# Designs tried in a protein design chat: VH-VL binders against Glycoprotein 24A (csbA). Part 10

Target 1, 102 residues: Glycoprotein 24A (csbA), of Dictyostelium discoideum (Social amoeba) (p16642)
Amino acid sequence: MVDLKITLVNEDGESTISGKGHPLPAPLIFPPIYIFRFTQYQTEGKLWDKNEFQIKSGKIEFDGEEYDIPESKGTWSKDDEENAIDVNLHLFRPPEKFFPKN

## First folded at step 24 (VH-VL)

Design J3 (from A2 with heavy chain R31K)
Fold by ESMFold2, last read:
Structure J3 (fold): chain C 102 residues (1-102), chain A 119 residues (1-119), chain B 106 residues (1-106)
Amino acid sequence: as target 1 above (102 residues)
Amino acid sequence: QVQLVQSGAEVKKPGASVKVSCKASGYTFTKYYMHWVRQAPGQGLEWMGIIDPSGGSTNNAQKFQGRVTMTRDTSTSTVYMELSSLRSEDTAVYYCARQSRYYGAFDIWGQGTMVTVSS
Amino acid sequence: AIQLTQSPSSLSASVGDRVTITCRASQGIDSALVWYQQKPGKAPKLLIYYASRLESGVPSRFSGSGSGTDFTLTISSLQPEDFATYYCQQYYNYFTFGPGTKVDIK
């Protein structure tokens, strides 16, 4: 079951991560940082081959809504204890529509 | 029905502290960021800081140099702003303001709390 | 930090006039700009968000335009109840308000 899908675009094309996921608390800085934790997830595309990557654009699909991702820097890390992956998005500018508080 | 109700006016002496409360009602308190904004008499609006009421994280404007502390109580849906080491230039109306869900706009404002600092 | 300026600082106009207020940012801020109206003794009221989007319940005579560094609030036909001070605010990088524009009705 897919609760959360993130689509990211860079020079290598489109990459996705989807699965059971939710936002995590992030520092209150602006432009914002988004942190998402995924379990039971699936990845596609070349972006995930590196732990750190540049993002030209993207979108977040959550709870039937879409939220744009502007130019950003992304990172990911695994938490083997929880069998989870955390995706961090450091936005370089505000999106049109902020991802809301949970 | 959505509203922010602030505590009453305060008169303080230089060097004292003031703590203003802002009680939210009519919406889910933890789903919206809350801001504090002040306005000196006859002057413009000045952003003081932001609190995430779900986790209590804050970020304060540099101008206040660690003098401002923001807290919240989720059981009463209330945010607090404490300003310490008061100076005469801190005389102002202090507003709490709710950030809209998807934009950086403040869509709901408290009625304001006048804080007067005089000796 | 991002500074906002507003022009004019004050104006007087007649009922029915088209009124234009400008806000200029010290750097590009995309469309991350907000307009508020504040009447004497009252809290500010949200008018426009994302540079040009009208808040629910705001009269259609208000409109916003611009992007980047130059932004405009327009009142197409000024009404007596529009006597107020108008503030712009950016949220591109943290939060900053403009100094305000006072509108008096003659």
Scores: ipSAE 0.812, ipTM 0.934, lowest interface PAE 0.7, mean pLDDT 93
Fold by OpenDDE, fold request of step 26:
Structure J3 (fold): chain C 102 residues (1-102), chain A 119 residues (1-119), chain B 106 residues (1-106)
Amino acid sequence: as target 1 above (102 residues)
Amino acid sequence: QVQLVQSGAEVKKPGASVKVSCKASGYTFTKYYMHWVRQAPGQGLEWMGIIDPSGGSTNNAQKFQGRVTMTRDTSTSTVYMELSSLRSEDTAVYYCARQSRYYGAFDIWGQGTMVTVSS
Amino acid sequence: AIQLTQSPSSLSASVGDRVTITCRASQGIDSALVWYQQKPGKAPKLLIYYASRLESGVPSRFSGSGSGTDFTLTISSLQPEDFATYYCQQYYNYFTFGPGTKVDIK
């Protein structure tokens, strides 16, 4: 697992999730879907108050690299058995730099 | 050297199937998406579909859904494209193409495989 | 599905000429536009990605510009090896190619 931080911006302001994370397999569509699983995570911001939210912009910081997030729809769900949280990002348009899934 | 080497030309009858191979070398095979693109004689390029780095997922153009199957063999660094229920309109050069790491550009191409469908 | 058109479909030019090829998308595609060069009997070669970024190893006489729906590929000074067919391609929503522009020798 690698240090992962996702910063998201929407109408409610800036929100972040950070911790030990890794990408999960996602349905193959274009624009892509990003799915990340976090453990030992911390969240800040208002968008986590609901399980589904709209995203205006954002960024992914993973393994020393940065990737932009364009307009998207986000969801999150907790996996109590694994003590983890999954964050799903459905991009409405391609980013400038795609996040590599492998 | 990064390269994609495809299998040889094929001649098929209508209704038959064809399976084209694309062997990758010179890079980490499991880090890149692979695409198939075809080109009928004297015509333009036509996107057929995409397969993810693991080979676990594919997405095909609507025109080919139900007829095209893409697979990957990580042990041999080879991608396959099988097209069934062949018709004369499927006569074309078929290319495998690697998608660049961070963009939707195809940065490495195979040499192409000519598939001829005729009675 | 996003459709791409190119103008012109073909053109004749001389060595040293400035050549301009346009690509138009049926809807906005931001900068998700790629340019390829293809010579007879050969696979396409990547020239420009993300609308204006030059692929490594491609001569600087090639350049790309535009965003949204209108894009341009420019060859500042045409060389003998540049006579070929050029294609644009979008990746805003899946993948689609333009019909191509053939650059012939005058």
Scores: ipSAE 0.886, ipTM 0.958, lowest interface PAE 0.5, mean pLDDT 96
Fold by OpenDDE, look of step 25:
Structure J3 (fold): chain C 102 residues (1-102), chain A 119 residues (1-119), chain B 106 residues (1-106)
Amino acid sequence: as target 1 above (102 residues)
Amino acid sequence: QVQLVQSGAEVKKPGASVKVSCKASGYTFTKYYMHWVRQAPGQGLEWMGIIDPSGGSTNNAQKFQGRVTMTRDTSTSTVYMELSSLRSEDTAVYYCARQSRYYGAFDIWGQGTMVTVSS
Amino acid sequence: AIQLTQSPSSLSASVGDRVTITCRASQGIDSALVWYQQKPGKAPKLLIYYASRLESGVPSRFSGSGSGTDFTLTISSLQPEDFATYYCQQYYNYFTFGPGTKVDIK
C-alpha cells in the first residue's frame, strides 16, 4: 500500500480521506469508476456523514502524483473485518488526467 | 522502442470467425488499456472496444456486442480480438491501439490487419 | 452516443498554406478531443490530445484549439508530408471518431 489522499469538494465544503490505500479493480466504463481501499485511514469533512454523495471537484494524491476528480458521484462502505474502507467515485465526465489503473 | 505488431492478413468466409493478435513491446504491457479500431476500405475509423490493462474487463461498442471478444495474455504481451459471425461488411483493416496512460488518446497503433470476408 | 462531424470532408491546398479543419461534437465534451493523421496504407498517428496539447515529436505547425462542441485543427504552413486524412476523436463518453477530413494537394 501507498500513501493515498483524496480531497473532495461539494456544496458543503471540502472533505478528505487519507491513509494507506490502493486502487481496486473497477467495472470498465467510460468515464471511469475509481475504487480505492484504505487502511489505517482518517477522514475529515461532512461528506463522510453520508454513504452516497455528490462531488463537484476533487483531487487524488497518490505516490507523488496528483489527479483531478471532476463532477462525480461518490459512495463509501466499511469492511470492519479488514478494518478498511472502500471509496467509489463515479465520474460524470473524464478528468484532465486519468488515474491509471496500474 | 514502443510498438504494436499485429498478425497477418486473413481471408474468411461469411459466418466464420477471425482472431487477430497484437503483440506489444517496449513498454509495461500491464499498465495500458488497449483498443481495437477498424477501417473499412475507403472509410473512416470505427471504434470497436476496449480492454483493461489486466484483461479482466472489456467493453465493446454496441454494434459489436455479442460478436467480439477481446483478451490479453500478459505472459506474451499480446492482445487478441476475435470477431465471429463474419459478414462481408466486416471486411476492413483492424488496428490495435494503445491508450495513453493519462488521456483518452491512442498514442501507439499496430500496423493493421486486413480481414477480408467473401464467399 | 456522441457523434462527431468534420468540416470540410475534403480540401485541396498548396504547400505553405494555412489549413483549418473543424470538428463538432453533438454535445459538450469539454476538452476530451484528440486529432490523428492518417496516410494511405498506414495506421493513424496521434497529433493532438486534450484538444490543444501537441504530442511529442509532432511538428509545431500543428495546433489544436476549442472546447465544448467546436474544435479546430490548424496547420500553420502545410508541408508536403502533411497531405493526409485527419480524424478527430472524443473520449468524453467512450470513444468515437469523426468522419475524417482529406487534405489533398492542389
Scores: ipSAE 0.837, ipTM 0.946, lowest interface PAE 0.6, mean pLDDT 96
Fold by ESMFold2, look of step 25:
Structure J3 (fold): chain C 102 residues (1-102), chain A 119 residues (1-119), chain B 106 residues (1-106)
Amino acid sequence: as target 1 above (102 residues)
Amino acid sequence: QVQLVQSGAEVKKPGASVKVSCKASGYTFTKYYMHWVRQAPGQGLEWMGIIDPSGGSTNNAQKFQGRVTMTRDTSTSTVYMELSSLRSEDTAVYYCARQSRYYGAFDIWGQGTMVTVSS
Amino acid sequence: AIQLTQSPSSLSASVGDRVTITCRASQGIDSALVWYQQKPGKAPKLLIYYASRLESGVPSRFSGSGSGTDFTLTISSLQPEDFATYYCQQYYNYFTFGPGTKVDIK
């Protein structure tokens, strides 16, 4: 696993999640859906207070690369057995640079 | 050297099935999506579907729903496309094509496999 | 589904001519547009991705422009090896191809 950081912006401001993480398999739907699993994570900001949120824009930092997140819908869920959190991004249009896949 | 090598030409009767193979070499097979695209004689290109070789998930174009099955074998770096209930209008060259890492562009194509459906 | 049209459907040109081919999408697709070249009996060859970015090894006489619904492929000085059929493709929502533009010797 490598360092992973996701920064998300909505009308209420900026929120982040960072830790160790990797992409997970996602349904082949277009525009794309992406799923990222985090461990050893920290969260900041108001977005994480809800399980479902709108995203105006964002950024992924993974393995020395940056990826811009377009308008999307986000969800997250905790896997208590693995002490992990999954962040799901349902993009409303393709990103300029496709995100990492599993 | 990155390449996709497809199985040889097929001649089939209406109602039969055909399975075309596409062997990848020179790159990490599971890191790139693979597509199938066909071209009837004298006609344009038609997208058939996509497979993620990591895990084997697929999505077929609606026109081919119920007739197309895509699979892969990671031990041989090979994808397969099977088209069932063949009709004369399925006569075409069938291509596999690799999607680029960052875009929805197909940067490597197989040589094509001619499938002829004739009574 | 996003439909693509191309114009013209065919054209005749001489070596050295500037050639312009248009692709139009039925709805906005940002820059999610790709161009291919295909010669008879051969697989398509990637020329341009992300509307305007040149694939490695493609001659600089090829260029792409546009965003949204209107896109252009330009060949600044046509060479003998450029006589072929050219296809656009979108990936904004699934994948579709344009009908092709045939470029032939005048």
Scores: ipSAE 0.749, ipTM 0.929, lowest interface PAE 1.1, mean pLDDT 94

